VHH binders against Rho GTPase-activating protein conundrum (conu). Designs and how they scored, part 4

Target 1, 207 residues: Rho GTPase-activating protein conundrum (conu), of Drosophila melanogaster (Fruit fly) (q8t0g4r359to565)
Amino acid sequence: VSINALIRRDQQVTGTDSSLVPLFLEKLIGELLRRGSREEGLLRIGGHKQKTELLYNELESTFYQNPDNLDNLFRTATVHELSSLLKRWLRELPQPLLTNELIQLFYQCHTLPSIDQMNALSILCHLLPPENRNTLRSLLSFFNIIINLKDINKMNVHNVATIMAPSMFPPRYIHPSDNNSIAEQVRMAAQCCRLTNILILRGEKLF

## First folded at step 1 (VHH)

Design d01 (framework vhh_7ubx_2)
Fold by ESMFold2-Fast, scan of step 1:
Structure d01 (fold): chain B 207 residues (1-207), chain A 117 residues (1-117)
Amino acid sequence: as target 1 above (207 residues)
Amino acid sequence: QVQLVESGGGLVQPGGSLRLSCAASGFTFSSYAMTWVRQAPGKGPEWIATISSGGSTMRDDSTKGRFTISRDNAKNTLYLQMTSLKPEDTALYYCAKGDYWELYDYRGPGTQVTVSS
């Protein structure tokens, strides 16, 4: 389900104006912050694979039918399983968060000198549809809250950028005809991590 | 090895000015972008300004009219000129090698700026 479709459904079910961020994401981020902001290795430590699969399938099967089930989805999951759910949800969007139209341009910013790169990223953020822009803003805010508690959770900006980069820049959207050589994968991963790092550090200043 | 040493901080009255310096060694200073970052008690690091190897600058909008980043490649020194200081500018100010990625890899110990009284 697309971000726009999810927001529209949220509005219809609740009868209130959408915040332009999916209710699922707002609830998930809130739960991760409440339970996980002080957990060592948050976002880095993987949850149980079978449990994460069940959570994702439950989300696909029941949440879109009844958003009230969000609390039930979270009740039995660890913060690491909820972190895995977030990363999977981003990777499995029908269109990447950065959109089909702009994701290659975001990625190509790696070829620019640092000053031009920061300006280009800000321009691209302003070109995102409001739903995608506000969802991105919400995620970057979440990452910055985690990093602010790094003395407790041991997650600095480099750690968060490294683990979240594949969800921000899913490889299938960057190079549709990808060569799977190790050298190419390492290069691409490094550039995506660097760009994600810049997005996190700029945060609100991008918008 | 890479070393960055900040100086120039201190206690200043609201509306005052300070110039921070960062002495760099252990790398080819002129070849790298340099960044100023601050961290107030209980808050995460906040980016202030970056200057490229070529001298192009990018600054945070909240300080754009009050803070100026500059460099002297002959002296391997980075500067931050701060004017019209406010109590909310109170923070530990760091210089960092490169752009955002290198901010946490090669930053100095910082220099304390306190705006009060």
Scores: ipSAE 0.000, ipTM 0.166, lowest interface PAE 14.7, mean pLDDT 78

Design d02 (framework vhh_7ubx_2)
Fold by ESMFold2-Fast, scan of step 1:
Structure d02 (fold): chain B 207 residues (1-207), chain A 118 residues (1-118)
Amino acid sequence: as target 1 above (207 residues)
Amino acid sequence: QVQLVESGGGLVQPGGSLRLSCAASGFTFSDYWMTWVRQAPGKGPEWIATIYSGGSTMRDDSTKGRFTISRDNAKNTLYLQMTSLKPEDTALYYCARDSEYLFGYDYRGPGTQVTVSS
């Protein structure tokens, strides 16, 4: 299910037309911040794969019919399982958060000089559909809250960018089918981490 | 100290299957991209597959239909499931910790030998 479809479903079930991001993400981020913002290695430490799959399946079956139960669903999981759920949800979106249309342009910003890069990323953020733009803004805000507590949780911008880059720039959308050299993959990975780092640091200034 | 130890290699007949394992220690395994590389006799190292910290994978087109990379973060273990093995798959298979900030990998295990012959 797309971000747009999730927001429409949320509006239908909750009876409000003012939802800015998927309720799922809002509640997941809230739970991660409440229980995990001071947890050493947040987002870095993985959760149990089978438990995360069960959570994802329960989310699909229960969420679309009763999203008000999300708080109860999330309380059954460790903070690390919720972190894994966030990363999985981003990777399993029908199209990437940065969209099919714009993800290559976001990636190509790595070729630009620093000042032009910041300007280009800001322009691309404004070109995102409102649902994707608001969802991205919420994620970047969440990452910055974690990083602001780095002395406690040991997660600096570099750590968060490295861990989240594959979810922000899923490799299947960046890697051309005809390019599998190890050098190219390492180069692409480094560029995606660098761009994710810049998105986090720039944060609210992008919008 | 970072340590990577491969296992699961051996002699297998053409068309057979093997699952390689790599036990990792001395670092937070879930933070790192992990890679499988092989080196056949008389040839240079050949990249097989990488699994990212987020779980997404990238695989060499020549083997991706037969080989699957996976990881178990709870066990700090990396896997390579190999099916439909061919004589040309005979090689020493290495587990490597990928460097997201530098080209290539920074640590590699001693390797496990896979021999495909009758």
Scores: ipSAE 0.000, ipTM 0.119, lowest interface PAE 15.6, mean pLDDT 78

Design d03 (framework vhh_7ubx_2)
Fold by ESMFold2-Fast, scan of step 1:
Structure d03 (fold): chain B 207 residues (1-207), chain A 119 residues (1-119)
Amino acid sequence: as target 1 above (207 residues)
Amino acid sequence: QVQLVESGGGLVQPGGSLRLSCAASGFTFSSYDMTWVRQAPGKGPEWIATITSGGSTMRDDSTKGRFTISRDNAKNTLYLQMTSLKPEDTALYYCAAWEDYSLGSYDYRGPGTQVTVSS
């Protein structure tokens, strides 16, 4: 289910048109910050794979029937399972967070010199649909809160960017038409990590 | 009370090297991410490199092969080692400290040190 569909459904349930970020994400980030902001290796340490899969399936089957079930689902999970759920949700979106239309342009910013890169990233962020733009902004804010506590949780900006890059730039959307080698894929992954670093560091300046 | 003071700039010939220092005081230096930024006359500021409190570095692609950022937490000092300097590297170089990146503004910045690559 798309970010736009989730927000539309949330607006119908709440009877308001004010929210531009999925309720699911707001509750998940809130729970991660509440229980996990000081947890060493947050986002890095994987949750139990089978339990994360069950949590994701439960979310898909019950969330649209009963949104109040989110609190129950999150209470049964560890912070590492919730971290895995966040990464899974981003990767399983029918369209990437950065959108089908713009993700390749975001990626190509890696070829630009610093000032042009900053300007291009800012323009691309403004071109995102409001739902995607606000969801991205919320995620970048969340990452910066984690990084601000790095002396406790041991997660610096490079750690967060490395772990979250595949969710921000899922490989299937970045893959060149002709895949020649593992070396090419490694270079793409490194560039996605660098771009994710920049998005986190520049944060609010982009919006 | 809170201060960032850059030093080490000057006139250097193309191909030369310079080491910039940024002395920090009045805050817990080791808990801050530190950045080098430059601004050429009539141009906007250009990010060069950031080093996190944990020691991870991020660099601008155009300078990363020639410039190295490092820190010494015991001395509350940030460094920028510049090699193979070019005329286009001529700019005011200043350091900045971040505590909250989400605000998009420096918590603190220095007045800068001038680097001129000429003759």
Scores: ipSAE 0.000, ipTM 0.126, lowest interface PAE 17.2, mean pLDDT 77

Design d04 (framework vhh_7ubx_2)
Fold by ESMFold2-Fast, scan of step 1:
Structure d04 (fold): chain B 207 residues (1-207), chain A 119 residues (1-119)
Amino acid sequence: as target 1 above (207 residues)
Amino acid sequence: QVQLVESGGGLVQPGGSLRLSCAASGFTFDDYAMTWVRQAPGKGPEWIATIYSGGSTMRDDSTKGRFTISRDNAKNTLYLQMTSLKPEDTALYYCATEWGLDYSSYEYRGPGTQVTVSS
């Protein structure tokens, strides 16, 4: 289910259009901040794989019918399982958060000089559909709150960027060929990490 | 009292090499990712490279073939080895933590060391 379809469904169920961010993400980020913002290794430490899979399957099978089940879904999960759920949800979107149309343009920003790179990233953020733009803005805000508490949670911008890069730039949208050399794959991963780092650092200034 | 002090800059001819050092004190150097940034007169700051506490690096594509970032955690020192220097490399070189493109994202920054590449 696309970000636009989720927001449309949420508006129908709740009778409100106050947010252009999926209710699921809004509640998940809120829970992660409430319970996990001061947790050492937040986003880095993996949750139990089996429990994360069960959470994702419950989300797929029950939340889309009854959003009231989200509170129960989150209540027994650890912050690390909720972090894994966030990463999986982003990875499993029908199209990437940065969209099919723009993700390659975001990636190609790695070829630009640093000043032009910032300007290009800002332009691309403005070209995103409002739902994707607001969802990205919400995620970058969330990452910056975590980084502001790095003395407690030990998660700096480079740590967050490294962990979240595959969710922001899923490899299937970046690699044109499965036969890319290991050196090419490492180079591409490093560029995605660098771009994610820049998106986080610029944050609000991109919008 | 946090201190970052760069050294090793100077005048060098095109094609030459320089090694810059950054001595850090007043904070737990091992816990921080460290960055080299340069600024030419009248230009904005340009990110060069970042090195994490464990030694993994991220480098700007335009300089990564000529510049190498490294660190010595035992000495609380950051290094930038520069080779095949060009006139375009003339700038004030800063070491920093969490340096951003607009100066707003650095926590700590040194005063810089001047590198001039001229015949």
Scores: ipSAE 0.000, ipTM 0.119, lowest interface PAE 17.6, mean pLDDT 78

Design d05 (framework vhh_7ubx_2)
Fold by ESMFold2-Fast, scan of step 1:
Structure d05 (fold): chain B 207 residues (1-207), chain A 120 residues (1-120)
Amino acid sequence: as target 1 above (207 residues)
Amino acid sequence: QVQLVESGGGLVQPGGSLRLSCAASGFTFSEYYMTWVRQAPGKGPEWIATISSGGSTMRDDSTKGRFTISRDNAKNTLYLQMTSLKPEDTALYYCAADLYSDWTGEFDYRGPGTQVTVSS
């Protein structure tokens, strides 16, 4: 389910334009920060694959019937399973967070000199639809809270960027062809990690 | 040159105990998250436990009371202490190393596994 569909459902249930960020993401980030911000390897340690699959399926089937199910669902999961759920949710979006229209432009920013790269990324963030822009802004804020606690959780900006890059720049949108050489795939992955790193470091300054 | 070699499996009676070891070489063991996974014939792989570079652990609820994961970074070795073994614990147990664990695919490195059979 898309970001827009989740927000529309949230607005219908609450009866207000409560937020331009999905309620699911706000609650998930809040739970991850409450229980996991000081956990060593947050986002890096994988959750139980079967439990993460069940969480994702329950989210898809039951959340849209009754949003109170989110609190119950999260209570049954470890922080690492919730981290895996976040990464999976981003990768399974029908359209990438950075959108079909702009994701290649975000990626091509890797060819620019540093100052031009920063300016281009900021412009692209402003061009995102409000729902995607606010969702990205929320995620970058979350990542910066984690890296601010790196002495405790052992997660610096490079660690977070490397782990989250495939969710921010899903490979199918960067190189949809399996005909790319291994060397090309490695280079593309490295560029996505570097761009994710820059997005995190710039954070609020992008908006 | 990267290698993970499991050992310590074998035949054990219900209620028995086994200690599995995984010897790592060819990479900086201390930097990697290490995981134990098992797979029974005809079933998908089942995650057992993960241990961070610093020793923090996460375990599957169904086995966490009976299985303990640990590591010795000086010896480049991962361990799984198994107690109160049941017939349903019969499976191939393998260790895996992953610098970035997100369950999207295969681990960075994976061993061939050691067979555990719980039968009388």
Scores: ipSAE 0.000, ipTM 0.140, lowest interface PAE 15.4, mean pLDDT 79

Design d06 (framework vhh_7ubx_2)
Fold by ESMFold2-Fast, scan of step 1:
Structure d06 (fold): chain B 207 residues (1-207), chain A 121 residues (1-121)
Amino acid sequence: as target 1 above (207 residues)
Amino acid sequence: QVQLVESGGGLVQPGGSLRLSCAASGFTFSSYWMTWVRQAPGKGPEWIATISSGGDTMRDDSTKGRFTISRDNAKNTLYLQMTSLKPEDTALYYCVAGSDEYDVLSGFDYRGPGTQVTVSS
């Protein structure tokens, strides 16, 4: 299900039309912060594969039927399983968070000098649909809270950027300048990490 | 001299599994990013997955969670666990060494010769 469809369903079910962030994501981030912000290796350590798969399937099945059950579902999971669920949800979106229209432009910002790069990233963030923009803003805020506790959880901005880059820039949507080269594919991965790092560090300043 | 030697490829039925290995020597393996890349007949190289020196992973969504990259720094070995293999996964699989999370080595100096994976009935 798309971000827009999730938000529309949330508004219909709850009668609240002010939120432009999926309720699922708000609940998941809240639970991860409450239970996991001080957990060493948060977002890095994978959850049990079978349990994470069951959580994702239950989310697709039961959340649309009974959103109140989400609290019960989250209580049965470890923070590492909830982290895996977040990464899976982002990667399984029918359209990437940065959108089909803008993701290549976000990626191409890696070619720009630093001041132009920051300006371009800010412009692209403002061009995102409100649902995607607010969802991105919430995720970047979440990442910044995690890195602020890096002395405890051992997750600095570099660690978070590396882990989350494939969810922010799913490779199938990135068209390198020359994709006939093995070196270009490897460089693409490094550039996506750098861009994710910049998005996290700039955070609120991008919006 | 730097050497990367891939192994573990072969002929496998659709739905099967394979575990690829890349044995590294001649450099400080634990300090380098490592990447798996594949090239199918008549197609360009396709990035599959990267693992940082610290163990953080990045994967291509086209594999739909079927492939897992991992490393064993004590053995200087990189792995790719492949499950639910499809005919479209038929390709030569290589490993490539990178320098760190923000810098990767390019070119063929740090590329292995590859191991062939063929998925057919």
Scores: ipSAE 0.000, ipTM 0.205, lowest interface PAE 13.1, mean pLDDT 77

Design d07 (framework vhh_7ubx_2)
Fold by ESMFold2-Fast, scan of step 1:
Structure d07 (fold): chain B 207 residues (1-207), chain A 121 residues (1-121)
Amino acid sequence: as target 1 above (207 residues)
Amino acid sequence: QVQLVESGGGLVQPGGSLRLSCAASGFTFSDYAMTWVRQAPGKGPEWIATITEGGSTMRDDSTKGRFTISRDNAKNTLYLQMTSLKPEDTALYYCAKDYFSGWDEYTYDYRGPGTQVTVSS
């Protein structure tokens, strides 16, 4: 399910037309902050792929039909399983958060000098559809809250960027060739981590 | 808790063969892609091969024809068959859950401690 479809479903079920961020994401971020903002290794420590896939499938099959059922999704799930769910949800979107249209342009910003890079990233953020732009803004805000508590949770901006980069820049959209050498994969991963780092640090200033 | 334990390394002469094993526990092994990576002193990590959940394999061109990755889901074990070993193959070999690239949410918590392979005469 796309971001637009989730927002549309949220509006139909709740009878509201206000938020441009999926209710699922707002509730998930709220739960992660409430239970996990001071948890050491938040976002880094994940659950098994099987457990995360089970939670994701449950979300797709039942919880999207009634936003109130999201509370049930959070029961028995650890904060680390909820972190894995967030990363999985981002990676499994029908198109990446940064969109099919713009993700390669976001990635190519790694070739630009620092001032041009900042200007390009800001322009790309403004070119995102409102739903994607507001969803990205919410995620960056969430990451900054986590980083502000780094002395407790041990997650600095580099840690968050490294862990979240594959969800922000899913590999299938950046290097469609699975024949890339490990050296190429490491360089691309490093570039995406740097870009994610910049997005987090600039945060609200990008919008 | 995800745990990976490599074994099968050792000292071998050039032209020799070794079979490495990686025993996995703490997760449903058959649901994950598995990877072999090596790191020689003074070098960065070098990807060798990945085997998917479905058994499809991807290998680095520099080792193709000499190294074969395989898995035994009944034993929760990953293998790397190495033949025609060269001094350049001397490295610490470790297995990883999913892809070892930083791209697929792999962290050091999902990597084994490694097994040393030394090729010398």
Scores: ipSAE 0.000, ipTM 0.135, lowest interface PAE 11.6, mean pLDDT 76

Design d08 (framework vhh_7ubx_2)
Fold by ESMFold2-Fast, scan of step 1:
Structure d08 (fold): chain B 207 residues (1-207), chain A 119 residues (1-119)
Amino acid sequence: as target 1 above (207 residues)
Amino acid sequence: QVQLVESGGGLVQPGGSLRLSCAASGFTFSSYEMTWVRQAPGKGPEWIATIYSGGSTMRDDSTKGRFTISRDNAKNTLYLQMTSLKPEDTALYYCAALDSYWEGTYDYRGPGTQVTVSS
């Protein structure tokens, strides 16, 4: 389900239209912060894959019928399973968070000098639909809270950017060069990591 | 329950062909980037090819001309068509759903199917 559709259904279920971020994401981030912000290797360490699959299926099958069931499911999962659920949810979006229309332009910012890069990224963030923009801002805020506790959780900005970049820039949406060697994939991945790093560090100034 | 089950391996003579299949269940197959990886005895894993949810592919240059990756989302099945097989293609072939290109990390992987190229 799309971010816009999730927000619309959330507004109908809760009887309010004030939120521009999916309720699912707000609840998941809240749980990860309460239980996992000080957990070593948060976001990096994988959860039990079968349990993560069950959580994702339960999310799809029952969430809109009874949102309270989601809170109970989150309590039964480890923080690492919840981290895997976040990454999976981002990957299974019908279009990437940065949108089909803008993701290649975000990627191409890697070719720009630093002052032009900052300006281009800021413009692209403002061109995102409000739902995508606010969802991105919430994620970047979440990443910064984790990074602020890096002495405890061992997750610095590079670690978070490396782990999360495939969810921010899913490879299928980035046009590789005609040379599809492993070296080309490594270069592309490095650029996506660098861009994700910049989005995290400069996020407040981009919005 | 997430499952990836490879099949289609076996003994084949040099110059022969094989088609490997990977049957996926328990996750939204159509939304995942799927990969074929092989591991020869005494060597680390070697990436072969990735196919995106939309059908676009990325392949290792050394096998590009001989191996073709494809998928059938209606059947939740991933394929690897191998032609002009050589003794150095002897390896355990397994499929994986990607977590990240960079770390060689897989959300899910199968147990593999053995391909032996020998006279």
Scores: ipSAE 0.000, ipTM 0.152, lowest interface PAE 11.8, mean pLDDT 78

Design d09 (framework vhh_7ubx_2)
Fold by ESMFold2-Fast, scan of step 1:
Order: C-alpha cells, then sequence, then structure tokens
Structure d09 (fold): chain B 207 residues (1-207), chain A 120 residues (1-120)
C-alpha cells in the first residue's frame, strides 16, 4: 500500500483531512520515541526475525483493513521489533519514499561538491509529492531526535545513516546493474550511507 | 536453523593482537555475507566489518587500519584479525550472517560472543 492510499485510508477512518503523513508512521515514530529514544542501539539492534515477520503480516492483514488495531499491535512488540518494522515498511513501499521519478536524482547527488549537493538535495525534496515530502520530513526529524540523545542511546548520525540507508535508498531502485557486481554494490552502499547522513544533518533546512 | 559460535577472545595488553573466529552452521555459509559487531560495557552495538560472499569487504572507518575481516568457506569460518589493540576495543564481539539489514549496519546477535579485554 502506497503512502497516498494510507493517508486516504486514515482520512476515511478518522473522519479528518488534517493528516499530512500516514497514521501508521506517526504512531510508530511516537512509540519508538516514547519507549526507545534512550535505548542503547535503537534502530541498530535487530528484533526477533520471526516476530517482525508476524508484525508485518499483521499490518497487511489487519491494519490496512482496521487501523484501530494499531495500538494493540505495537504493545506486543519490543522496541527492536518496531525498529525492524519501520525499516521493512519503508523497503516494501510500492514505490520508494524518494519516488521512482526522483530516487536516481537523489542518488546522483553523490557526485556533487558539498555546497551543490546540499542545494540539489533541497530542490529534490521540494519536488517530492507533499505526502512523500512530509513523510520524509517526519523521518528526518525522528532521526535527529535520536542523534540529539546520542550520549544516552550511543547512536550518532553515522550509525543512524548506515542502518537506515537501505530503507531510504532500497537497492532495487539504485542502478539495477550494480546488483551484478560486488564492487559496485559496495560502492553504491557507501554512497547511499553518505547521502542518508547528509539528509539527516540538513534535516529541516531541506524543507 | 542458523547457528554461529564466536571464539578467540581474551585478555591482551595495549598494542597487542588477537584473531577471532566464528564457526557457522545451519546455512550455506559460502552464499552469505558475514559481519563482525562489538558491544562495549554499557554501550550499544557497533558494526565493525562485513565480508561479502565473493570476498569484497566493507569496514568501519575507526578500525579499518587495524582490523582485517576474512573468511574460509571450506571451514565455514569467519575471522577478525585485530592489531594495535587499544583499551577502547574492549568489548564482547559477535558475528552475524547476512540478511538485508546486516550488510547495511543492522544486525542480530547469534551467540554469547567472545570477550576481548585490552588492559594492563
Amino acid sequence: as target 1 above (207 residues)
Amino acid sequence: QVQLVESGGGLVQPGGSLRLSCAASGFTFSSYAMTWVRQAPGKGPEWIATIWSGGSTMRDDSTKGRFTISRDNAKNTLYLQMTSLKPEDTALYYCAAEDYESIYGSYDYRGPGTQVTVSS
């Protein structure tokens, strides 16, 4: 289910048009911050794989049919399982958060000098559909809250960027030919980590 | 079921060297990327290095000059050669088999780990 379809579903269920990001993401981020912002290794420590798979399947079978069950779903999960759920949800979107149209342009920003790179990233963020732009903005805000608590949770910008890069730039959308070469995959991963790092550091300045 | 068993840790003086091993079973080891992760007392886990099935490596900037990851597919064993050890390297060291999240910095604990203590 796409970001637009989720927001439309949210509006139908809640009877309000004020939602700028999927309710699922707002509730997930809220739960992660409430329970996990001070947790050492937040986002980095993997949840139980089988439990995370069950949570994702529960989302597909019940949340998209009944969003009211979301709070109960989250209560049964550890912070690490919720972190894994966030990463999986981003990877399994019908099109990437950065969109099919713009993701290659975001990736190509790795070739630019720092000042041009930051300006290009800002322009690309403004070109995103409002739903994608607001969802990205919410995620970057979430990452910055975690990083601001790094003395407690031990997660700096490099840690967060490295673990979130595959969700921000899913490999299947970045130069499919790179998947055929280990050296190209390694280079791609490094560039995606660097770009994710810059997106987090710029944060609100991108919008 | 995937099983990983770490070994080779111990007490070593600053400037010393250690080689860690990770024995793998329950999957086709040669097809998977393998990762080393450490956790210092009272701190979160820190990714160190990943070695892909073809032998290419990715390493953390803070340790890449001193640590070398390698593998022996015939023995289903992963290695971490550590040199010029510092007190800051004191941690419990874990290995992890690839899943999509592991090769990009997310990981799962696979065993009790092996303790490395750099002191006196």
Scores: ipSAE 0.000, ipTM 0.132, lowest interface PAE 12.3, mean pLDDT 76

Design e01 (framework vhh_8h5u_2)
Fold by ESMFold2-Fast, scan of step 1:
Structure e01 (fold): chain B 207 residues (1-207), chain A 119 residues (1-119)
Amino acid sequence: as target 1 above (207 residues)
Amino acid sequence: EVQVVESGGGLVQPGGSLRLSCAASGFTFSSDYYAMGWYRQAPGNQHERVAIITSGGSTNYPDSVKGRFTISRDNAKNTGYLQMNSLKSEDTAVYYCAADYWGELYDYWGQGTQVTVSS
């Protein structure tokens, strides 16, 4: 389900209009920070367990009937399973976080000189729907908290960008054609990692 | 359970051949992931990619194994393979199968299978 639909359902369930970010994401980020901000390899280490698949399916099928259910769901999972859940949730959105309309333009920023690239990325962030913009802003803030603790968790900006790039720039939206060679996909991956790195480093300055 | 299990490793003489297998459970290579790859790690070294195959069937190899190794996939059996020919002592390593989301990011790793090339 879309980010807009999730926020609207959250407002109906909780009775508040103040959330511009899905409740799921706020709770997941909060749990990851409380339990995982100092965990070595956070976001990098995969789940390896069917628990991540079960968590994702339960989330999608029950769809926020009770906010307490999220807390119970998250408590049974390891930090690495929760990290995998975040990445999967972003990849499985009906439209990418950066939107169908703008994701190609975000990607094409890789062709621009540094100063123009920073300006273009900021403009694109402002063109995002408020729900997508605020969700992106929250994610970038989360990533910056992780990299600020890199001496403990061993996750620098390059590590976070590399791991998160496929979730920020899902390949099916940028290059939906499977006729591309693997070499072209590798080049695309490198560009998306660079762009994700820039988005993280600029962070709040984009908004 | 979501996992991959490697098999087919063993001891072989230089110039020999081995065929490795990677069986997936809890997910399918053809529908759930962009690609599947084989990696190896010798003692004291980092993991290195030796082969990758996309869901569309495209393959890629580093120069060190190009022409000697062939990656393939059997979608009906949900199993990947690595055919290794003209093996050299430098190929001695633990070989891992991994599901690949993006060509450089791998979600599921198996326990590995040991390949030893010696006379």
Scores: ipSAE 0.000, ipTM 0.170, lowest interface PAE 13.6, mean pLDDT 78

Design e02 (framework vhh_8h5u_2)
Fold by ESMFold2-Fast, scan of step 1:
Structure e02 (fold): chain B 207 residues (1-207), chain A 120 residues (1-120)
Amino acid sequence: as target 1 above (207 residues)
Amino acid sequence: EVQVVESGGGLVQPGGSLRLSCAASGFTFSDYSYAMGWYRQAPGNQHERVAIIYSGGSTNYPDSVKGRFTISRDNAKNTGYLQMNSLKSEDTAVYYCARDEWSYLGFDYWGQGTQVTVSS
């Protein structure tokens, strides 16, 4: 489902019209910040895979049962399992956060000189649908809070960018289904990391 | 083919009652943990939610219909219902049944609607 469809569903179910970000993401980021902002290796350390799968399945089965359900489910999970859940949710969206229409243009910004690259990324951020733009801005804000605490959590901008790049630029949208060499795939991954780094570092300046 | 079909609408006098039905086809209400809701649209207005029942059985209604409308479902008959009592002219609208899947990758299924007209 698109980001807009998720937000509209949340509004219909809750009867509120205040959030421009999917309720799931709003709750997950809030929990990660409350419990995990000072945890060493946040986002980098993987959660227990089986427990993360069970958590995802339970969310899928109970998400709309009541307002307390999501908070209760998150309480039982470690911050590393919640981090794994965030990465999975972003990667498995039917349409990527950066959208089918713009993700290749975001990627192609890697070919531009630095000043043109900043201007192009800013333009692309403004071209995103409002819901995708607000969701991206929320994620970048979350990442910046984490890196501002890097002396405690040991996660600098490079660490966060490297870990989150496959979720921001899922590989299936970046390279064609042709027989790309391993070297070419590594190069593409490196470019996605650099672009993610720039998005985080420039953050609010892009909006 | 997955779909929902609304029925039970019609013309009724103010103060009357109607019971709407939502029949599911291609899926069952007991197979998935999902919310089922009733929505209405009067000419010139956006869709308004009038009732929702969550998979756990809890319900919610806006103030405009609270105390007058009751949502329920019968898993054995694979059918959802909206009992509408003390109908007012303001309740005149096309009523729709919708299913929300708990899955972020799932699909929302909307029916074609059933017309409810409240007039003398």
Scores: ipSAE 0.000, ipTM 0.122, lowest interface PAE 13.1, mean pLDDT 77

